# Designs tried in a protein design chat: VH-VL binders against q9uuj3r425to622. Part 23

Target 1, 198 residues: q9uuj3r425to622
Amino acid sequence: SSLTEDNLIVSLVPKILAYLLDAYSYERDEEVLSCVWTTEVPLKDAFDLKSVLRKTDNVESVLNACVEKYTLSSITCSLRLCLLEFPDSLIRSSFYDYFKAIYTTYTDFEDLDHRLYSIKKCLLHLHSTPLHILEEIIRHLSAYAISIRMKDGQIRHLAKIISPCVLRPPDDLNIIPVEDTHPTLLVIDLINEFENLF
Key: E = the ipSAE of ESMFold2; O = the ipSAE of OpenDDE; V2 = 0.75 times the mean of E and O plus 0.25 times the DockQ between their complexes.

## First folded at step 12 (VH-VL; framework fv_acimtamig)

Design v4 (at its last look DockQ between E and O 0.03; V2 from the best seeds 0.00; counts 0 for: pae O 5.9 > 2, placed apart)
Fold by OpenDDE, look of step 12:
Structure v4 (fold): chain C 198 residues (1-198), chain A 123 residues (1-123), chain B 106 residues (1-106)
Amino acid sequence: as target 1 above (198 residues)
Amino acid sequence: QVQLVQSGAEVKKPGESLKVSCKASGYTFTEYYMHWVRQAPGQGLEWMGIINPSGGLTSYAQKFQGRVTMTRDTSTSTVYMELSSLRSEDTAVYYCARDLEDYDRSGPYFDYWGQGTLVTVSS
Amino acid sequence: SYVLTQPSSVSVAPGQTATISCGGHNIGSYSVHWYQQRPGQSPVLVIYDDSDRPSGIPERFSGSNSGNTATLTISGTQAMDEADYYCQVWDYRYVVFGGGTKLTVL
């Protein structure tokens, strides 16, 4: 049932993120560490891992056991796949046009307050589960970005990768039009302004 | 059964602050938004603001911006509303109201209400 | 700000149908919720999403919403239905209440 699925994700996502956070500390290759979320992986690996993760009560144990088989990027990809299985994006697709308008109108740095205001409005209208997951993900990514001293371009790339999980167009099969950048921009603001938003 | 139990009536002077509590029980406290609504004597309902389940996000009606603070304590399942710089016009019954979170369809509406807290502001 | 307009008062004889209107610009595009408030009591949700009725609310309560007017209808009005009634909408972040209608059962 949808409730069961939601509960599973709610429990799974924080555990995966916690594991990743710990894993970052052991990764000595800065290049690898900087690309954990953006590196392309075989989808089969991600799906296989997703399947295993969804069936376990001990996420950490599974991930530890799979270290030789799965990269950190596979883990992040699996997580994204889990999130994409939600019936809707974490931020409801009904907000897609709303944010399109916001990021069309408020494009300057000086407009940040307006964007933040708009984001907060939206966040206040999310169900607890999506909101919680969103918060955990953005918290993680914000901390991750800071820890590796991400540049703006890197944050943008990261945002682009995660944006389909955060905001999708209505009735779309997880295809974001290339011309629409507002989901990415939204995630950038979420990451950069986490403390102001959550 | 869901219950919202609010703190008792208060008498305040102009310039003081009020703080009303709303203790929730009978449901998962951390899954629901909470609203505050007030009603001046003989007047209608007035929305004051909303606080999210974690307590980390609030939004207030413009009228109360700068004067109102909503907080919540998960450990005690209690939501608080503080209103500062009280005026005579702030004399009202203050209600906490649970949000059913049907935002996909209808936005917020309130399925359970506290019993109300009368706050009288008089010199 | 979005404004909801209700008549200040409506009177109905017992057993008759009471109709309370809630006017708003293009209110039909909103989901309207209704609350009953008896004297000295907290508001009670009686209709949500224009026409849905919560458990425990009598079937004589119904709601509709179209155009610029939402309507709460109470068929077979009883003495216990005497109360203030408030319509409410969500104007994207802000909750808006109508001014309230006092229903008197004569």
Scores: ipSAE 0.015, ipTM 0.610, lowest interface PAE 5.9, mean pLDDT 90
Fold by ESMFold2, look of step 12:
Structure v4 (fold): chain C 198 residues (1-198), chain A 123 residues (1-123), chain B 106 residues (1-106)
Amino acid sequence: as target 1 above (198 residues)
Amino acid sequence: QVQLVQSGAEVKKPGESLKVSCKASGYTFTEYYMHWVRQAPGQGLEWMGIINPSGGLTSYAQKFQGRVTMTRDTSTSTVYMELSSLRSEDTAVYYCARDLEDYDRSGPYFDYWGQGTLVTVSS
Amino acid sequence: SYVLTQPSSVSVAPGQTATISCGGHNIGSYSVHWYQQRPGQSPVLVIYDDSDRPSGIPERFSGSNSGNTATLTISGTQAMDEADYYCQVWDYRYVVFGGGTKLTVL
């Protein structure tokens, strides 16, 4: 059930993020390191890894074997697949149009405090599980971006890739219309302002 | 030439907040991360945190989490560090220091520092 | 959190070689940087990435890093080298400084 998958993702997310933290220190190729979350991976590889991770009690051993065969991007893609199969985005999809209005109205640096206030209000309305997972993921991505001193374009690309996990439309399609940039802009603010939001 | 010019010395009372500025010149302000480092009298260097002046991305040393805020104003090429709920042990010289322009696995390291701002916290 | 350990002081005679150590668990896997700080002044980068010198730093400054120890070496030590020296690494998203070593030239 959905609850069974919720329990599994609650236990796996911290372990996967901890593994990635350690693995970043061993990745010698700066280009590979900068694209861990954004490199495209064959969907079959990500599904295969997800299936194995759900069956193991030795997550680190499985992930070590995966890195030898596949890139770290297989691991991040598998995590994103788990989040996309969750019943709703981490920020409840009923907030989709709320944030669309916010990011259409408050676009500049001078408007940052208005956007942060809106985000903080939203966080107060999240259930504890999606809030905890969101906080852990954004903490990780913020630290990761800092660890390689990402430029704004790299942060935007990262935010675009993760945005369907964070905020998607209430429609059953799980598709962000190409003209809608506010989910990406929201994730950019979450990453940049993690210290102020959480 | 690169310059980092900090605000002047301050005297504060316990419980107050300090806010130190660091004005950058001689380079493209938004292309370089900025760090804050402090040094208590007779003590070593203590890192406080980092800010991306372009997008505002920050990360703080755990010791200062919840008390420190780093901000910037791109129109004046200035980074700010604010430390709240001051105590006498916060008496220190506070430095800003510039990171590298581009990601380098060996970095960060700091080839340019501000002149330092002495903040004294006393009754 | 990661810790770097330096001796509190090192004394050398002028013209001799000074060595300043920076100890850390598996520090050889980090890039180690070194700063000189004269009294009343801001720190100055003297070695980066274990062994590289910024422009303007004399060749008598050198560095090495392996195992659990990084070392700053100053050959032909001069009176002007009397200062505090700090090692520094980046540990994921944190800058870590050593406690500092006071080099005395006498």
Scores: ipSAE 0.751, ipTM 0.874, lowest interface PAE 0.9, mean pLDDT 89
ESMFold2 (binder alone), look of step 12: mean pLDDT 93; pTM 0.954

Design v5 (at its last look DockQ between E and O 0.58; V2 from the best seeds 0.68)
Fold by ESMFold2, look of step 12:
Structure v5 (fold): chain C 198 residues (1-198), chain A 123 residues (1-123), chain B 106 residues (1-106)
Amino acid sequence: as target 1 above (198 residues)
Amino acid sequence: QVQLVQSGAEVKKPGESLKVSCKASGYTFTEYYMHWVRQAPGQGLEWMGIINPSGGLTSYAQKFQGRVTMTRDTSTSTVYMELSSLRSEDTAVYYCARDFEDYDSSGPYFDYWGQGTLVTVSS
Amino acid sequence: SYVLTQPSSVSVAPGQTATISCGGHNIGSYSVHWYQQRPGQSPVLVIYDDSDRPSGIPERFSGSNSGNTATLTISGTQAMDEADYYCQVWDYRYVVFGGGTKLTVL
């Protein structure tokens, strides 16, 4: 089942990202474009779209045929649901405390090199499939952020929305501070420093 | 008021790297994206890439991917462009240019340009 | 990727009207910006957002953009207008320049 879900991610993620990339070129409403990844949608719509996408070899045709029902935000939400249904985050949850230590110790601009070194070491330990998916998603988000010249607050909001797909706590943690921000801070660094990390 | 002051002209050999600086003044450095544009002798303008000086977010033209690196130092209000593995066709004037867009605009334009930095690559 | 096409040169007599075209598929849906570059100088913005003039640019400079063509128009052309002119758009995450048009006033 997990292998089937891995095959789905390998098949769907690049196709969905390619569709979004093409769709961005046609969207002239900057307000709509700026919220594509952050707008909440009815979960039923996202689950329904995910189910249809899993059964097709022609993602673009399906998405084009359903434009009246499925917004770009429904598509990004469906993608996030696929990633959240994996048993682990793209960066294995065993790195959760590793990055918590990094982001409580090396917090400012002058510590960036230390954080980047730590991220690079982590990436070397990822299996090829989650690493490739992570790279493609962060590449896409970096380009998307540039396309609307996001301010830091917008990048932070995007990073917060994506962070559970990237780094989640291990299943059995008894105490999770409600203010754990290091997964968001990690994704901010991944987006901003994509060219230096990948 | 707004000024973009670039580093001086350079002469390089093939295979070396260049690094051009652009120091901004007269505005809040981190509020505006910055671009690099070059122009070979007798040729048109060629866009190289963009950087957000606040967080360091960058994007490069595909032609320069893998050879160009753009960085910034917010303490000195300076952006840098480094181009590696130089070739004779990299001989050009290199410009920094400030990204600007009004609230109602749908695309950026360059309201201020640096004075240009001539880099000559010859054997 | 998106391409902007300009004529390589345009010649006009002094006092006449010069027009410089910038062609692109559905360019009317983009905001088009224009730069003037005199020999040995940095580019200078002369038109932004299709038709707006920055402070200090004479009213004889105007711009339009519809369909597949954007146009820079200079009325009452003067010798000081001899320069290279570039159109520019933002396409997703890339800047695209036209190839440039050399305006000759003779």
Scores: ipSAE 0.603, ipTM 0.819, lowest interface PAE 1.4, mean pLDDT 87
Fold by OpenDDE, look of step 12:
Structure v5 (fold): chain C 198 residues (1-198), chain A 123 residues (1-123), chain B 106 residues (1-106)
Amino acid sequence: as target 1 above (198 residues)
Amino acid sequence: QVQLVQSGAEVKKPGESLKVSCKASGYTFTEYYMHWVRQAPGQGLEWMGIINPSGGLTSYAQKFQGRVTMTRDTSTSTVYMELSSLRSEDTAVYYCARDFEDYDSSGPYFDYWGQGTLVTVSS
Amino acid sequence: SYVLTQPSSVSVAPGQTATISCGGHNIGSYSVHWYQQRPGQSPVLVIYDDSDRPSGIPERFSGSNSGNTATLTISGTQAMDEADYYCQVWDYRYVVFGGGTKLTVL
């Protein structure tokens, strides 16, 4: 069942991302476009959409049919919900402390190479499925970020939102301590340095 | 005042690479996106790509995808554009241009330009 | 890809009003920017966000954008206004320039 679910997500995530990419191209409101991932939506809507998406073989058709019912932010939220249903984060929770140490030690801009090295090392140890999903998501977000010319603060906010999908603590996969910012920092590096990491 | 000073003219052969630099001054270098635009002789402006303030994110025009690399050096406030596998058609003046964003703006516009770098590709 | 269309050339007598058009499908939904380029010089921003004028640009320069056409207007055209003019938009991932218009002051 877990394998089947994983396969479904592996198929679903790229399709949703592709749809979003296309949708971005038609959105002329800069404010709306800049907040697609950060705007709060009713959770009910996101859950409803998630349910529909998980049951369809034609994601694009479903999303097109629901354009009037669901916002782009609802779609991104639904995607995150799907990812959060994984038994573990995309980067295994066993790396939580690993990255905590890294981002505690290497905090300066000059330390970027050390962080990148550590990230690359970790990526080499990931299974193909989560690695692929991670790559697709980060690729999408990197492209999105540059397309709307995100500032550092915006990237940080985006990273904060997506970080629970990327790296969770091992003892509580649903809660990230507020005091721990290293998952967010990790995602920032992943987004900013996508071409250097993947 | 804001200044963008580019490297000098170059002559290249087909198959070689060019690398043009753009040194920025008069503003906070790490807060602005930078663009590269070229102009072939007697032709219009052609956008090449964009690089973010940190230098980690780039986006290139499809035409140059795979041949162009944009980088930044924050320590020297310099942006670089490298174009490989040069062709005669790559003969152009290359410009760096600062991306400016107004609160009400729905897209980038270029408020400052470099003086341009002529690159001639000839056999 | 998104395309901006400009006339290749426009001629105007000194003191008269020059109008340069930039056509694009639903261009009114974009923010259009305009650049002036004199021979042998770098482009200079003359209008941004459809109708806003940068500091140092004469008031005779104005811009509008609606429907499928953006327009750069130069009132009381002077000899120094002779140049190439380019319109520009941002189409999500790409900067798009018009083909440019050569303005000749007769």
Scores: ipSAE 0.829, ipTM 0.916, lowest interface PAE 0.6, mean pLDDT 93
ESMFold2 (binder alone), look of step 12: mean pLDDT 93; pTM 0.953

Design v6 (at its last look DockQ between E and O 0.52; V2 from the best seeds 0.69)
Fold by ESMFold2, look of step 12:
Structure v6 (fold): chain C 198 residues (1-198), chain A 123 residues (1-123), chain B 106 residues (1-106)
Amino acid sequence: as target 1 above (198 residues)
Amino acid sequence: QVQLVQSGAEVKKPGESLKVSCKASGYTFTEYYMHWVRQAPGQGLEWMGIINPSGGLTSYAQKFQGRVTMTRDTSTSTVYMELSSLRSEDTAVYYCARDLEDYDSSGPYFDYWGQGTLVTVSS
Amino acid sequence: SYVLTQPSSVSVAPGQTATISCGGHNIGSYSVHWYQQRPGQSPVLVIYRDSNRPSGIPERFSGSNSGNTATLTISGTQAMDEADYYCQVWDYRYVVFGGGTKLTVL
């Protein structure tokens, strides 16, 4: 069959998220569970897992069959690599400077409604596929954060890790300058305000 | 002394909204998640949802999704629960209850509760 | 969604042992917490993490959890123990309460 990377990613993301949701119930080590998305793994392991998942029609069976070979953090890292391979970030990079201005101007709690309005406006301009993937990932991360009652520092760390998948500069480097904090701040708002935004 | 003091009893009509407040004292307000639980007359406890008062992260029981909103004001150490499109079966005592300070894999349990707020929805 | 089942009522003679069950599929894999509620009052935590008592709760309150049943046990039951009792778990991102059991001390 002729499969494209985009078609594979559309079908793969919800299945990986569903697998992780189920797997959280079996993780007995609370420190491991709290770091599933943030633990560094060897890039080879993440790329190998991505390669295996690309071949399958049944993500759950493959992940179950390979459980001793791949950690939950390898699975989350593989998912992030899939998202980084998209031609653009989930919120298209033409919004990069728009959100930089927003998070420079509207920095406080009383400004939250302005930031939410700006995010909602942006979401209306996304194509259906990146919007769907963004919604599913943020839904999952919001529920995950609730499930372990994350502190603000943990939410910030999680948001930092996922932010390159969500919003990148419009150049071809796929990197966020270290001085730019607005992609992280945007993801914090997406997680915290999921119910209001989606 | 940890204390959760809720707003007073209210009488509402069907179709209106209620908004109950819960003022926290005796601890660092932003370090503990807060829950809302209600109890209809003669009935059991029913969980409504959870809020992180620091960043505003929320999650709601599916039954109340679309009708409930939980907010907070960190300057007054107060959480709010708003329930819209009221019906007579929403008549209940509404409680706030404080979560644990640190994550515990056993999940939340509630050692501190507000005094409860009776809301009557008359048809 | 996950469901906890409790008997509607339990009756016990003073001084005897009361047992209140909380049934759930594989509830032994959860941590179960228990609350006492007297009429017109807020709930009071009496057992947490299956079997631990908070400070100020008498030793006659104990708990266990295995398989499909968690149990609250009150030995030497007194008239003051007459109340409603609720079990509770955390199921991923949801709090689940049992339906409650009215304990009557005859």
Scores: ipSAE 0.739, ipTM 0.874, lowest interface PAE 1.0, mean pLDDT 88
Fold by OpenDDE, look of step 12:
Structure v6 (fold): chain C 198 residues (1-198), chain A 123 residues (1-123), chain B 106 residues (1-106)
Amino acid sequence: as target 1 above (198 residues)
Amino acid sequence: QVQLVQSGAEVKKPGESLKVSCKASGYTFTEYYMHWVRQAPGQGLEWMGIINPSGGLTSYAQKFQGRVTMTRDTSTSTVYMELSSLRSEDTAVYYCARDLEDYDSSGPYFDYWGQGTLVTVSS
Amino acid sequence: SYVLTQPSSVSVAPGQTATISCGGHNIGSYSVHWYQQRPGQSPVLVIYRDSNRPSGIPERFSGSNSGNTATLTISGTQAMDEADYYCQVWDYRYVVFGGGTKLTVL
């Protein structure tokens, strides 16, 4: 069942991202476009959409049919919900403390190389499926960020939103301590340094 | 005052690479996106790509994808554009242009330009 | 890809009004920016976000954008206004320039 679910997500995530990419190209409201990932949506809508997406063989058709019913933010939220249903984060939770140590030690801009090295090392140890999904998501977000010319604060906000999908603590996969910011910092580096990491 | 000073003219052969620099001054270098635009002789402006303030994020025009690399050095407030596998068609004046901070998110426009760098590609 | 279309050339007598068009599908939904480029010089921003003038740009320069056409208008055209003019938009992933219009002051 886990393998089947994994396969479904592996197929679903790229399709959703591709749809979003296309949708971005047609969105002329810059305010809407800039908040696609950060705008709050009714959770019910996101869950409903998630349910529909998980049952379809044609993601694009479903999304096209639901354009009037669901916002782009609902789609991104649904995607995150799908990712959160994984038994573990994309980067294994066993790396939680690993990255905690890294981002506690290497906090300065000058330390970027050390962080990148550590990230690369971790990526080499990931299974192909979560690595692929991670790569696709980060690629998408990096492209999105540059396309709307995000500032650092916006990237941080984006990273904060997506970080639970990327790295969760091992003890409670559903809760990230507020005092722990290293998952967000990790995602910031992943987004900002995508070309250097993947 | 804001200044963008580019490197000098270059002559290259086909197959070689060019690297143009753009040194910025008069503003906070790490707060602005930078663009590269080129112009072939007698032709119009052609956008090449964009690089974010930190230098970690870039986006290139499809035409140059795989051949162009944009980088930043914050310590020297300099942006670089490298174009590889040069062709005669790459003969152009290359411009760096600052992306003005826009609070209304109306897309990039360029309030300051470098003086341009002529690169001639000839056999 | 998104395409902006400009006339190749426009001629105007001194003191008259020059109008340069920039055509694009539903361009009115974009923010259009205009640049002036004199021979041998770098481009200069003359209009941003359809109708705004940067500091130092004369009031005779104005812009509008609606439907499928953006327009740069130069009232009381002077000899110094002779230049190439480019319109520009952002199409999500790409900066798009018009082909440019050579303005000749007769």
Scores: ipSAE 0.759, ipTM 0.896, lowest interface PAE 0.7, mean pLDDT 92
ESMFold2 (binder alone), look of step 12: mean pLDDT 93; pTM 0.954

## First folded at step 13 (VH-VL; framework fv_acimtamig)

Design w1 (at its last look DockQ between E and O 0.75; V2 from the best seeds 0.78)
Fold by OpenDDE, look of step 15:
Structure w1 (fold): chain C 198 residues (1-198), chain A 123 residues (1-123), chain B 106 residues (1-106)
Amino acid sequence: as target 1 above (198 residues)
Amino acid sequence: QVQLVQSGAEVKKPGESLKVSCKASGYTFTEYYMHWVRQAPGQGLEWMGIINPSGGLKSYAQKFQGRVTMTRDTSTSTVYMELSSLRSEDTAVYYCARDLEDYDSSGPYFDYWGQGTLVTVSS
Amino acid sequence: SYVLTQPSSVSVAPGQTATISCGGHNIGSYSVHWYQQRPGQSPVLVIYRDSNRPSGIPERFSGSNSGNTATLTISGTQAMDEADYYCQVWDYRYVVFGGGTKLTVL
């Protein structure tokens, strides 16, 4: 059951990303295009779409048929919801404290090389499936960020939204973590330094 | 007045690396994307890549991927472009070019250009 | 990869109108920009977003973009207009230049 679900997501994520890439080329509203990943949408719409996408054997057909019903932001939200259904984050939660330590130690711009080394080292220890999905998502977001020439603030906002899919705290941590910023910082580095990390 | 001042001409051998600098002045350096464009003798303009205001986010033309590195130094308002494993075909004038203000999503155009840096690669 | 096609050369007599085309598949959906490059000089932006002129560019320069062709028009062409002209677009995350057109003023 878990394996089947994982396989479904592995197939679903690239197809959704490919659809989005195509959709960007046809979107004429600049405001819409600039906030495809950050715009808030009704959760009901995202859940409904997620449900449909998970049940279909033809994701592309469903997305094409739903273009009139769902916004691009609904699609990206649905994708995030799918990723959140994984038993663990794309980067294993066991690395949560590892990255906490890294971003506590290396806080300055001059420490970028140390962070990148640490990130790369961690990526080498990921399983093939999560790593592949992570790479595809980060590649997509990095390209998207360039396409609309995102400012740093926009990248941070995007990173905040995506970070729960990338790195979660371990389940045994009953401590409501104070706004842990290190997952967000990690995603920022992943997006900015995609070519160096993957 | 906006100015982009590039480093001087260089002569390189095959296999070496070049690093061209572009010093910006007359505007808020951290507000604008920067591009690099080259032009071989008697040829057209060829886009090399883009770097964001902070220097963190970059994208390179496929042709140069793996050989090109773009960086920024905000303290000196300077952008750098390094190209490694040089070949004779890399002989060109290299330009830095400022992107437009980030107010639309229609894509970048270049309102200001550096004076160009001639790099000659010869045995 | 997206490709922009320009004529290699255009000739015009002084005072006449020069027209330089830039062809691309559905180029009308893009914003097209134009640059002038005189011999030994850096490129200069002459038209941005299809039809807008930067400050300092003469009114005789104009641009249009529709369908599969963008056009740079120079009315009342002068000797100083002799240069190479390049069209440029943004294809998702890549800058694409045309091959350039050499404008000769006879």
Scores: ipSAE 0.805, ipTM 0.903, lowest interface PAE 0.6, mean pLDDT 92
Fold by ESMFold2, look of step 13:
Structure w1 (fold): chain C 198 residues (1-198), chain A 123 residues (1-123), chain B 106 residues (1-106)
Amino acid sequence: as target 1 above (198 residues)
Amino acid sequence: QVQLVQSGAEVKKPGESLKVSCKASGYTFTEYYMHWVRQAPGQGLEWMGIINPSGGLKSYAQKFQGRVTMTRDTSTSTVYMELSSLRSEDTAVYYCARDLEDYDSSGPYFDYWGQGTLVTVSS
Amino acid sequence: SYVLTQPSSVSVAPGQTATISCGGHNIGSYSVHWYQQRPGQSPVLVIYRDSNRPSGIPERFSGSNSGNTATLTISGTQAMDEADYYCQVWDYRYVVFGGGTKLTVL
């Protein structure tokens, strides 16, 4: 179903993000904490957790009861799977080629202001629900990246993992073309410039 | 020798903007996050925000959100802090301070500080 | 947001031990860092990660942190130790400073 009409996702995303925020304070292993969003997990575990989360009215109690069984990376993976079930990305796929042109043309430091202007124009055309979800996710990721002072390579890896949730091509028959890096570059700008964009 | 050299003292009027620079030398500029901290006369230290000079990742203290902008120029190894819509309570010494090279679970602590830039806001 | 509380002033006689407290809810779960600031100067790191001294800081400076209180201790206090002292933590994505303590050596 459409993101504009799925009220379960609207309520689930903020609750999962709030749980993660609290859980970061208990994670003492620096390497585990730095890879919460990027560590590969058994897909069965992520799908099982997703199915339980979609059926519950109390996300926090489910996640607390399962903390020994599920890693934080399973929780982030489950969230991403929820977003990927929708036929369109948070930024409508009709913007895919718009951003491809932007990130092909305006590639360096001096072009940042033009890219930010283009992103702001796009945000004005999003429906309120996808926009709210996008803002909450990017707010969380920007704060998380700051909390561990991520290096640029770590931010790029994080952005690559998140990018299919944010911007996908229209009519995706099999794969996102490997040569298309602009969805990752867009997410990098969203994270780095959250303070200026939202 | 690590040095953080800030721009000189300024006098501003209410409603104007200030922009302080902090030029780094003696280390690899892009490997360390940079912080901005201010201190009003007779008052304590107040954190303003953080920037990664490499990619530009930034976060601002809530009090300054909407008024502060932090930028950098890697070609000159310089970070900038701009504060807009100045008021008399923005009179302070503004410091840049260098973070750690690598993530440390104990969080940042500041072994190197700029010399400070006095900005006076008066009508 | 997270708050650190310090006494506004502490007075000590030369040669005596000065203690400067930094209070915070569960501050023992944080790493606490301490700065000395002499009049007209930039802050100088004197203790990091609760109890470690940077190179060049005298051994008479020490620190501890447990429960709701972190403490900076200066044994054999000298006139040159007269300064303002700040504690500091990292709270998720924010730096938090204590309000500062003026140490006077009488």
Scores: ipSAE 0.799, ipTM 0.902, lowest interface PAE 0.7, mean pLDDT 89
ESMFold2 (binder alone), look of step 13: mean pLDDT 93; pTM 0.952
OpenDDE, look of step 13: ipSAE 0.762; ipTM 0.890
ESMFold2, look of step 15: ipSAE 0.785; ipTM 0.898
ESMFold2 (binder alone), look of step 15: mean pLDDT 93; pTM 0.952

